VH-VL binders against q9nrl2r1430to1533. Designs and how they scored, part 8

Target 1, 104 residues: q9nrl2r1430to1533
Amino acid sequence: GGVHELSAFEQLVVELVRHDDSWPFLKLVSKIQVPDYYDIIKKPIALNIIREKVNKCEYKLASEFIDDIELMFSNCFEYNPRNTSEAKAGTRLQAFFHIQAQKL
Below, E stands for the ipSAE of ESMFold2; O stands for the ipSAE of OpenDDE; V2 stands for 0.75 times the mean of E and O plus 0.25 times the DockQ between their complexes.

## First folded at step 1 (VH-VL)

Design f9 (framework fv_nezutatug)
Fold by ESMFold2-Fast, scan of step 1:
Formats: sequence, structure tokens, C-alpha cells
Structure f9 (fold): chain C 104 residues (1-104), chain A 123 residues (1-123), chain B 107 residues (1-107)
Amino acid sequence: as target 1 above (104 residues)
Amino acid sequence: QVQLQESGPGLVKPSQTLSLTCTVSGYSITSGYYWHWIRQHPGKGLEWIGSIYHSGDTDYNPSLKSLVTISADTSKNQFSLKLSSVTAADTAVYYCARERGIAYAGTSDFDYWGQGTTVTVSS
Amino acid sequence: DIQMTQSPSSVSASVGDRVTITCKASQSISNYVAWYQQKPGKAPEPLIYYASSLQSGVPSRFSGSGSGTDFTLTISSLQPEDFATYYCQQYNSWPLTFGQGTKLEIK
């Protein structure tokens, strides 16, 4: 897939970053602001880390890219109860991602 | 001190719409909290109905979603519940409540409750 | 929906006794459970949130413990004013759900 797939991953990450519901996912959760996060979440990830991996050509398959995005949502739902603003944003952004990922 | 007070008719006929209002004092409903409706059937446990954020964003219990509308009136510092097509099964004490809202600590429990208003559905 | 099951459904105890009420979730809810006390004719009052965090103003004889699926509310030295029904509530998943309640009657 090479260059073509990398362009598709970059475009999708940019669309996620620009979405109104991306705010919980833009950067890694702060240990200072949320001290127990890293005790609960063992594989932290965020859109800035995923974008860095795309730019460094670390995703060899679309499935690897999709797995990292799904891990990000899984972490959100594991840490944040369903009715929090974070979980609601995650639910809407995940639905948007599933529609966009059909292009991959 | 935050206080919540429910108001509405105590008796509603089957097939009609139940309308209840929660008046909040000592705190603005625009302050970033979610506000909820919860009911308790006679001699039974608690059932969550739904929630609203002052922006108009709502969540409803899936078992009630087609029948429930929650709305907010920020000018009156109130939020309201409408439950359509009521039956005898909707007879309950209805409470409004504030969600604690410590988001990352997962505190979607209720730190303030109204006193409750009794609604009887009877012909 | 996550089902919350309390046991026992009712318990009688004497003043000064240690009382334990249990709550079991049908699936893992981490620490996202709260406990409430409800006296006859009154609204529920918060006791515990985040499984073990004591609500401000609640006596220290109340404590919560557990994680995952199994949770307990303990009253270390029962007082006459503790006569009430106790409810657990999960807030890990939508919709929010409550246990059926445990009625505590003082002998």
C-alpha cells in the first residue's frame, strides 16, 4: 500500500483532529490533571501519537492503523463512564471514524 | 446551598402526557453540570429516566426513549420532563437530581436531589 | 443494561453491630459505583461515590469497598438513625442502573 495508504491515513487523522468531538483525544492525558489514569490505562495513545506514527511510516497495514484508533476509543470507554462528556464525545467520534474508515 | 424542587400535577389520566418541572435554586443550571430525572415506583427501587445539559443535549433510558422529552429553560433556571402516553405503570415518585460531574473520576452519581413529587396515573 | 443485584434484600441488626451490604454488577464496572441511603418518605441521600469515596458530611462509620463486579457497603457500628433502605448505583455504562435496595431494620 505504501504512499497511497499513508496519504489516506494522514487524511483520516486530520479529519478526526478537526472534528468537534476530538478534544479528549488530541493529546495524551495529563498525569498531573488525572493522576489515576495511567494506573488504569496500560496502553495510552492519542491522535498526536497516531499522527506521528503515520508520518514516520510505522503503519504497514490499514489494520494496524485501525487497531490504534480503536485502542484510543477503548481506553476512553474503559476510563470514562458512558454518560460523561468524554465518553459521549468518544461515541460520536468513533461513529464518524467507522464511516470514514470505509475509504481505507 | 443547591436546592431542587419538583412541581407538576399529582394526578394524570391514562394516555395523557405527564409534565413535570424542576426548579433549581442556589446554583445556575448553565454551570456545566448534567441534570437528571429519576423515578421510584411504589414500594420498589429507583429507575433512571434521562438527563440534560443546558445546551439541550439529552440522554434517555432506552426503555423510555420514544416516550420521554427533557428540556431546559435557562431563563427560569428550570428543566422539565414530558412523558407521553402514560399508563398505571408510570405511577411513581419523580425526583430531579444533579450529577456530581467529576468527569475523569467517573462521578455520574447524584450529589443533590429534589424532595420528589408523587404522580398517580388513574382514570 | 448492567444489572445491579443487592444482598441481602432485608436485614435486622442491633445498635452497635457491624453491617455489610453487598452489590454485584452483571459485568465489570471498575470503581464506578455509588451508594445512597433513603429513609421512608424522603429522597435518597448520597453516601459513597467511586466505590470508596465518602460523601462530605457522612459519618465515618460508613465505608465502601470493592472493584470490578463485587462491592460492599459497611456500617461499622450501627446507630438508630441508620434505619433506612440502601441502594447501589453503577455509572460505568448507559443507561444508569440501580440495585433493588436493601432494607435495614434495627432490632
Scores: ipSAE 0.000, ipTM 0.573, lowest interface PAE 11.4, mean pLDDT 85

## First folded at step 2 (VH-VL; framework fv_ficlatuzumab)

Design g1 (at its last look DockQ between E and O 0.14; V2 from the best seeds 0.00; counts 0 for: pae E 10.2 > 2, placed apart)
Fold by ESMFold2, look of step 2:
Structure g1 (fold): chain C 104 residues (1-104), chain A 125 residues (1-125), chain B 107 residues (1-107)
Amino acid sequence: as target 1 above (104 residues)
Amino acid sequence: QVQLVQPGAEVKKPGTSVKLSCKASGYTFTSYWMHWVRQAPGQGLEWIGEINPSDSYTNYNQKFQGRATLTVDKSTSTAYMELSSLRSEDTAVYYCAREVYSSGLEPYYYGMDVWGQGTLLTVSS
Amino acid sequence: DIVMTQSPDSLAMSLGERVTLNCKASQSVSNYVSWYQQKPGQSPKLLIYGASNRATGVPDRFSGSGSATDFTLTISSVQAEDVADYHCQQSYSTPYTFGQGTKLEIK
């Protein structure tokens, strides 16, 4: 919690959004376009939702913020086969996140 | 048995094009990225690009962007690399290689676990 | 492009000796490093992926370690069949790049 922690969360989310491999994670997967996604993924999350939670000061601990980011990657790897462009992007963005998260 | 089969050799003149083939067998062709790598005589390995056979999505080494074109034919499980505007420095062995398989909870890592035997391309006047 | 620099360029070892090959990246590549063995006139063979994972069928005398910029391939007890060139490769960022290679010989 605290204002400087939320500023750090915002800075990290901005860096994730700006990363070239963020494209699979910007918005929630459409239920209409991918009807079975939510049969497999029970805790959907995306960068736009995480950014809103930061803006509304909903993260009380750094671990809560990190857990949402890691959940985002876990969902990607659970739903997408390993040879898809989405899974490759997820692997690269997760590696970038782990480097940036050391600052928290 | 997983294997990638390539023709042994090609000879071309400078300024022309070549289309090299790589026939895959023994695995689900569309489930693995295919890479192309070359090696000039006595030199190191150089990555040319990769293609996802499932949707034909490609990434190229910028050195070859505009000259190299990667394609696949799903019906024959064959990958192709076309290289245009050939120069003498394009003389090399050209390999196709399949991306490594990781299972379980391990992060997905890149690497090439199955290689063709290579096609020797000679570009000379 | 990320430059992968291998050392030494070549070495000659007696059977049973421990061999250490080094690979240094010009920037962090996390653990996205693989190692290949290439015998004369043959295609490369994957030994190690993800810095430290042995590929299928690779003997346990081969091991990899390292992260970020400094990576090592170790052969705990070199065998006659290990005579080859060894290449490291990063797969963190395109273009994926290889080191220049290390030639291993038996004395």
Scores: ipSAE 0.007, ipTM 0.647, lowest interface PAE 10.2, mean pLDDT 88
Fold by OpenDDE, look of step 2:
Structure g1 (fold): chain C 104 residues (1-104), chain A 125 residues (1-125), chain B 107 residues (1-107)
Amino acid sequence: as target 1 above (104 residues)
Amino acid sequence: QVQLVQPGAEVKKPGTSVKLSCKASGYTFTSYWMHWVRQAPGQGLEWIGEINPSDSYTNYNQKFQGRATLTVDKSTSTAYMELSSLRSEDTAVYYCAREVYSSGLEPYYYGMDVWGQGTLLTVSS
Amino acid sequence: DIVMTQSPDSLAMSLGERVTLNCKASQSVSNYVSWYQQKPGQSPKLLIYGASNRATGVPDRFSGSGSATDFTLTISSVQAEDVADYHCQQSYSTPYTFGQGTKLEIK
């Protein structure tokens, strides 16, 4: 790619962030709002963190990038029951991601 | 054929409880979320709650929280909605409805594709 | 809760005319909107899901469009059997919420 072209990872992160179902994943969960979250989730991650890692070129393999995205969804499904809006949004966003990830 | 069967009507007095049934057939009962929706005479539809028949996890409209209880009997493929402390405003047709989702090339979309015929609940002194 | 507002509340159309029903969400619901048809004395029937996807067995004259907050159900050529109440519903977040409904009659 060119100097000003987004990498495949950057593009995918942008698409995920712009997705309507990204709201549960945009930033790390607030410990104040969800006091028990970090007692349950030991590897917290969010799209803003993943974006930073992309910008810092911390992902050398597509699999590493995909693993972080999957971790993000896994955390959501671990903490949020299926009936929650967060889990439902996560299910839809993950489906979108799986389609887009085929391009990596 | 996929169908949900509900009793035709129930008559209750204020302050009492009612337990409505919804018998499913023609599909895997535990694979689809079951919703309950009511409709007062001449009014729109109102969502009461949902239940996952697989593990009985429930989600309620806060309006009915503590007063509505959703349960299932997997052995008979029957969903139940119990409503307590009945009042005249609870007079309505109560529907059970199966939720379906579709993905394709897009994220999942949800809709209620199978409905029971509804049970008319009349609450009057 | 997300409020769904339908318009008009009722309308009467002539056979063969194009019918447009509107549904507005109080906040963005993406395209997670369903439309239901309810004939007198019957339970609701799913017409459209995901804003624009026609449910199985639904005639081609029914179509859905819209995203975010503004949604439309269109009947290209209304038929006598289309007399019914029509309901929109968001499935973007719980609690699920319905519009107040639109009553469609034939002149």
Scores: ipSAE 0.034, ipTM 0.738, lowest interface PAE 4.0, mean pLDDT 92
ESMFold2 (binder alone), look of step 2: mean pLDDT 92; pTM 0.941

Design g2 (at its last look DockQ between E and O 0.04; V2 from the best seeds 0.00; counts 0 for: pae E 11.8 > 2, placed apart)
Fold by OpenDDE, look of step 2:
Structure g2 (fold): chain C 104 residues (1-104), chain A 125 residues (1-125), chain B 107 residues (1-107)
Amino acid sequence: as target 1 above (104 residues)
Amino acid sequence: QVQLVQPGAEVKKPGTSVKLSCKASGYTFTSYWMHWVRQAPGQGLEWIGEINPSDSYTDYNQKFQGRATLTVDKSTSTAYMELSSLRSEDTAVYYCAREVYDSGLKPYYYGMDVWGQGTLLTVSS
Amino acid sequence: DIVMTQSPDSLAMSLGERVTLNCKASQSVSNYVSWYQQKPGQSPKLLIYGASNRATGVPDRFSGSGSATDFTLTISSVQAEDVADYHCQQSYSTPYTFGQGTKLEIK
């Protein structure tokens, strides 16, 4: 049997999750902890959801994958002021992502 | 070799503006965030702001908000910091510094691994 | 803003002695702490990043430890060329902030 090699998308998601700045993005925001989040953010997304979509081969184009990642960051910057830990983590993670995405 | 080159010194009058340059070489300019840090004589380091050369995203120390402007010229791999409404307290050495992450270390951490030699800005009447 | 407080402000050590520099954050900064060495008339040099990772080219005698609020830079055996100011910095959140610095001299 052949060994399954991670796709470029899978590898990138793994690296994003393992990044120290991934903590705001690992899973969807809790409605209980942040009651107004979903009143503001209409297209919530997180790395666990993106990973699931990758595993299900729902991304046919790199642009689709990139769009979801960018949406994830956009949501963060829309909800969190720029001086927050969440926004700063997102800024750094996005920078990392942009570098890695060039390989896609 | 990776390096950041800055002019040696600038002399300005209070109330004027200065635009300091930082020319990068030896690496992909747009792949690394650039920071500006100043140091008054005999004092510690003070963070001014950061810029992502790729998309020109900026974040500023609130102390300098509205007075400092960070820009880049990708065609020349040069970062700029403009500081307006200069005052004597702005007298300091101004450094540009590249932020780097260790791609071989997980989780990833950051530091400013390359610094310019600094530009001495003297603000005096 | 997160305040980084270094201690001591200055110290003088004999060659070969163990040097310990401390840095305390006003709130948790996780492991987002860097240490820089600055010799007179020179720009800062990165020594440690991520609290405990030695930067490229940094001698083995330099080490960093700590997490959350308390951080330490250690020189196992101080050398003459280690005379410098040492700065800690948090990069956990903006604005990035530095300690006031520690001046290390040799007796």
Scores: ipSAE 0.019, ipTM 0.721, lowest interface PAE 4.9, mean pLDDT 91
Fold by ESMFold2, look of step 2:
Structure g2 (fold): chain C 104 residues (1-104), chain A 125 residues (1-125), chain B 107 residues (1-107)
Amino acid sequence: as target 1 above (104 residues)
Amino acid sequence: QVQLVQPGAEVKKPGTSVKLSCKASGYTFTSYWMHWVRQAPGQGLEWIGEINPSDSYTDYNQKFQGRATLTVDKSTSTAYMELSSLRSEDTAVYYCAREVYDSGLKPYYYGMDVWGQGTLLTVSS
Amino acid sequence: DIVMTQSPDSLAMSLGERVTLNCKASQSVSNYVSWYQQKPGQSPKLLIYGASNRATGVPDRFSGSGSATDFTLTISSVQAEDVADYHCQQSYSTPYTFGQGTKLEIK
């Protein structure tokens, strides 16, 4: 709910950003550098955007925050083949996220 | 022509700060990430950090976290790197560099396709 | 941090010879490797990105290959203007890191 949930969202985002496997998720994929990405991924999102949404108090429910984080991973797995470093990083970071989310 | 223009040299004393500039021209400044890289005399290249000019999002090499600050001024298409608490080992050429564009590449990959000429920062008494 | 190790440290070649420069990553970086040329007194210039893609304006004699941990830059017929330091760089994860460089000279 209130202010302490927003602080918990910020702390979780900080932990995700600090994780070694966060590198595919820190910023939006460049449409200039990867033009077909946005033909495939309809709801792009990244950790920098999620952090700004936390800062602007745009998450009214914890489920909305969790949905954005899971969308981030789903986009990774949809665009990237399973044997890529991006998909492997996504799998490891998602596992870390699930552990951290249970501790809140 | 795409260009990144940097001042040629700066001289500073230890313990002070410097703010280095990088003026971009010939492209849409907010559409490309900007990187900062340094090279000490006779040494290799060292990545300092990056900034997205569209929203000012930054990421730093942890070695420089707390000392380096990357900013942009969108109205002048200028990127800045401020380095505080200067030491003699900060003597180096400091480059700004634009992240590469390739509309046909999949999956996406990054490289620095346009570099400034560099600013030689000398830190000594 | 991912360490990029280049070999050799330097080499001298005759004009027209084939040059192979090596770069090894301390862990897999997929194909997220770039190569830069740095001529004496100049800033780096991008040659190769994504392990094997030639940057705009780079002559056909430059090519890159490799994946995971082992990467090469090849110059098929060395020219006098190719005297430079060559750096590999991983862009797989931050901090992005460069190899120590290979100096290419002409005999």
Scores: ipSAE 0.008, ipTM 0.596, lowest interface PAE 11.8, mean pLDDT 87
ESMFold2 (binder alone), look of step 2: mean pLDDT 91; pTM 0.939

Design g3 (at its last look DockQ between E and O 0.39; V2 from the best seeds 0.00; counts 0 for: pae E 11.9 > 2)
Fold by OpenDDE, look of step 2:
Structure g3 (fold): chain C 104 residues (1-104), chain A 125 residues (1-125), chain B 107 residues (1-107)
Amino acid sequence: as target 1 above (104 residues)
Amino acid sequence: QVQLVQPGAEVKKPGTSVKLSCKASGYTFTSYWMHWVRQAPGQGLEWIGEINPSDSYTNYNQKFQGRATLTVDKSTSTAYMELSSLRSEDTAVYYCAREVYSSGLKPYYYGMDVWGQGTLLTVSS
Amino acid sequence: DIVMTQSPDSLAMSLGERVTLNCKASQSVSNYVSWYQQKPGQSPKLLIYGASNRATGVPDRFSGSGSATDFTLTISSVQAEDVADYHCQQSYDYPYTFGQGTKLEIK
């Protein structure tokens, strides 16, 4: 019940969510809006899911956390052509992540 | 050797169209986006648009939207830029340039690493 | 459109001096900035991409720095062959845009 300092993972997730280019990644893609998404992407993931895993202490190693974040970007680049807003946002957000991840 | 070859010059009258060519060699043509950039005499560089030779997807500078048309011929590894309704202000050197991305891990950073020698387009009555 | 503004418009330096060229974006372009060298009568040549990554074959004396809106191309020790126009470019968003260029001469 006390105030706890955010872990490095929690803090990084907060920073990613607050980033201007986080909009494609905030939650899972809607199957209704994108009917073919889950035919292509077999391991869907989003920042809200990653946040929950962090909150539940499911990441024991930084590498596990990083793997999920990289999976999130990988999914974006796999589904979205380079010219899409999603891919462009993903490229920029991933750059930001790589810089911040140096602190983990 | 990676290179882009362009004709030296074109002379056109206002109101006409021109189709400039850019022949690529020394690399997999369909693996790299091709950009077109022009430079008016004594001026800076101006981006016209890009094309993905693999599927011919294009992005245009709004300034040239509807007037510039980018195409490719994969069989000859040649990119084309057609510019219609020419005006004197279109007088410039027109470059094609291959865009590459950083190697290694993502994120990718982009830059135009190979340029043609440029085609001087002169539009005059 | 994102406007890239270079400064100075021109400069003349002595051989061996440190040269600093600036490029300012009208809005944040993160680190998606490239620098090109264009010698008289030649096509542009890529020097830097991603703000600070030196392109293949580019001499070590060239370096790029900066992020968001302010970027710098530095020549640690300018050489005679460095006489050229230098252009910055953002690839953060469409349309790609270039600065107006900086002309570097040797005294």
Scores: ipSAE 0.023, ipTM 0.738, lowest interface PAE 4.0, mean pLDDT 93
Fold by ESMFold2, look of step 2:
Structure g3 (fold): chain C 104 residues (1-104), chain A 125 residues (1-125), chain B 107 residues (1-107)
Amino acid sequence: as target 1 above (104 residues)
Amino acid sequence: QVQLVQPGAEVKKPGTSVKLSCKASGYTFTSYWMHWVRQAPGQGLEWIGEINPSDSYTNYNQKFQGRATLTVDKSTSTAYMELSSLRSEDTAVYYCAREVYSSGLKPYYYGMDVWGQGTLLTVSS
Amino acid sequence: DIVMTQSPDSLAMSLGERVTLNCKASQSVSNYVSWYQQKPGQSPKLLIYGASNRATGVPDRFSGSGSATDFTLTISSVQAEDVADYHCQQSYDYPYTFGQGTKLEIK
């Protein structure tokens, strides 16, 4: 939506990137380092991609932005078992996201 | 009807092993994590471990690591928990319990929604 | 291990009263808390999962709330059938742990 919404999306993405648990989500997973990832995850997404979409005003509704963030977490939980460092980081970052999204 | 069926009782000597069974019915066995929980007489609940029946991936309470072994037989929809080097302190009711199906979009909201009636394991000489 | 501490250890309530049971985690567990009811000689029955979601078939007088470290189970109008032990459980990190329980009685 409006200019205020786009600024809020940018601010929220910056807060996610700064969070200690953002490390699994900063960039798309490397096919070379994780060969089977793209056989399992069909809609890959990461914080750098979401940030670019915000910068290019590609989100028309807040729900579209929220859906991409939630897809990012869903991919993490689909690929990584619950006991992994990646899944635990995803759980904590998702909780942080829900808190920040309510405030902004 | 969704249910988990366990034998009522087992009696074992210290130093031996036991393999407890839990037969699932009424749902897709491989779609839900299975947990094992015990309760000593007059005591609280203690989590032993969990297994994903789809790929047999397991997580154990470190207290039981090396003594407990969780397995499944997908063809019979049966989960097993083997406990070795039994001690009198292992006397307890042992439950199997199915994890609540949670959304893949939100990895929290876990709980155990279907429980077996429990097997009373008595370890005494 | 994350310690789940329940309070009170026991309580006796009159029919129709509002009951609040407490569960405190030794560190943040986000909302990964479930509550179980256990009647004598029976296996536990799930009441609440994810801190606040009522399990299927659980009466709407049961509700859960809280996040991070402090969690409550509320029974808005206690009935005779609610006599049981109540356990909270965290599933945030391994090993999953239960509180020691709260015994609810009718006086």
Scores: ipSAE 0.009, ipTM 0.584, lowest interface PAE 11.9, mean pLDDT 87
ESMFold2 (binder alone), look of step 2: mean pLDDT 93; pTM 0.955

## First folded at step 4 (VH-VL)

Design h1 (framework fv_ficlatuzumab)
Fold by ESMFold2-Fast, scan of step 4:
Structure h1 (fold): chain C 104 residues (1-104), chain A 125 residues (1-125), chain B 107 residues (1-107)
Amino acid sequence: as target 1 above (104 residues)
Amino acid sequence: QVQLVQPGAEVKKPGTSVKLSCKASGYTFTSYWMHWVRQAPGQGLEWIGEINPSRSYTNYNQKFQGRATLTVDKSTSTAYMELSSLRSEDTAVYYCAREVYSSGLYPYYYGMDVWGQGTLLTVSS
Amino acid sequence: DIVMTQSPDSLAMSLGERVTLNCKASQSVSNYVSWYQQKPGQSPKLLIYGASNRATGVPDRFSGSGSATDFTLTISSVQAEDVADYHCQQSYSTPYTFGQGTKLEIK
């Protein structure tokens, strides 16, 4: 609750950003360079957006924070074929997240 | 040797566009984000945008959104910045710069560790 | 946008003196602050990233400290070659922004 939960969210986002497999998730996909991405993905999100939401105290419950992280992974698996480096990175980072999220 | 090579100078007329190049060597081009930063004569540094060369993800300073376009050519390890609708106030040195890479053992702090020599863009009639 | 304000605008030091340059962010930027040295006619050179991490090849006399909104770059014993403009930068949120710079001179 409250200040402790916000601090925990910030720490978790920092750990995710630091992870070797975070590269597909650090920033939003460019609509100009990958135009079909936004035809397929209707709710784009990335770690920099989630970090800003944490800092602006936009998450009222831990479940809302977890939902945004899970949306990020869901978008990855929806857009990227299973055998891509992006999908493989997403699978490993999501497993890491599930371990860390147990602390919330 | 890690280096970024840029042309020395470009002169353009107002209303035209320019495409500046930045050729990388001595490292894996696709593993590092590339930034573009300008500096007007006697002024401070101003961030234009960034690109991930692996997937061409881009982020722009809103001031340049719609005028600046960042691209890469992976086959030649070259980054490009195109700036359209040029004005006299676009006269500046334009730098490309590589972001410090951090793996899972270190935080990603987004500092720029290798810089090109800069291209002086002069916009005048 | 996050505004980065450096102080002083310029300072003059004697050789061997300890110099401290300050940088203040208009809102918390955690530890996402870098410091650059720029000599006339040259590109900026990274000195410090992540508020306190010294870049490769940077002499030990340079150190960075601070967090949240207040950051400092310290040169423990200033040398003649340290005459330059020093810039701080936040990379916490886009657009990434730089301070106006501090000019270091030797008296």
Scores: ipSAE 0.000, ipTM 0.578, lowest interface PAE 14.6, mean pLDDT 86

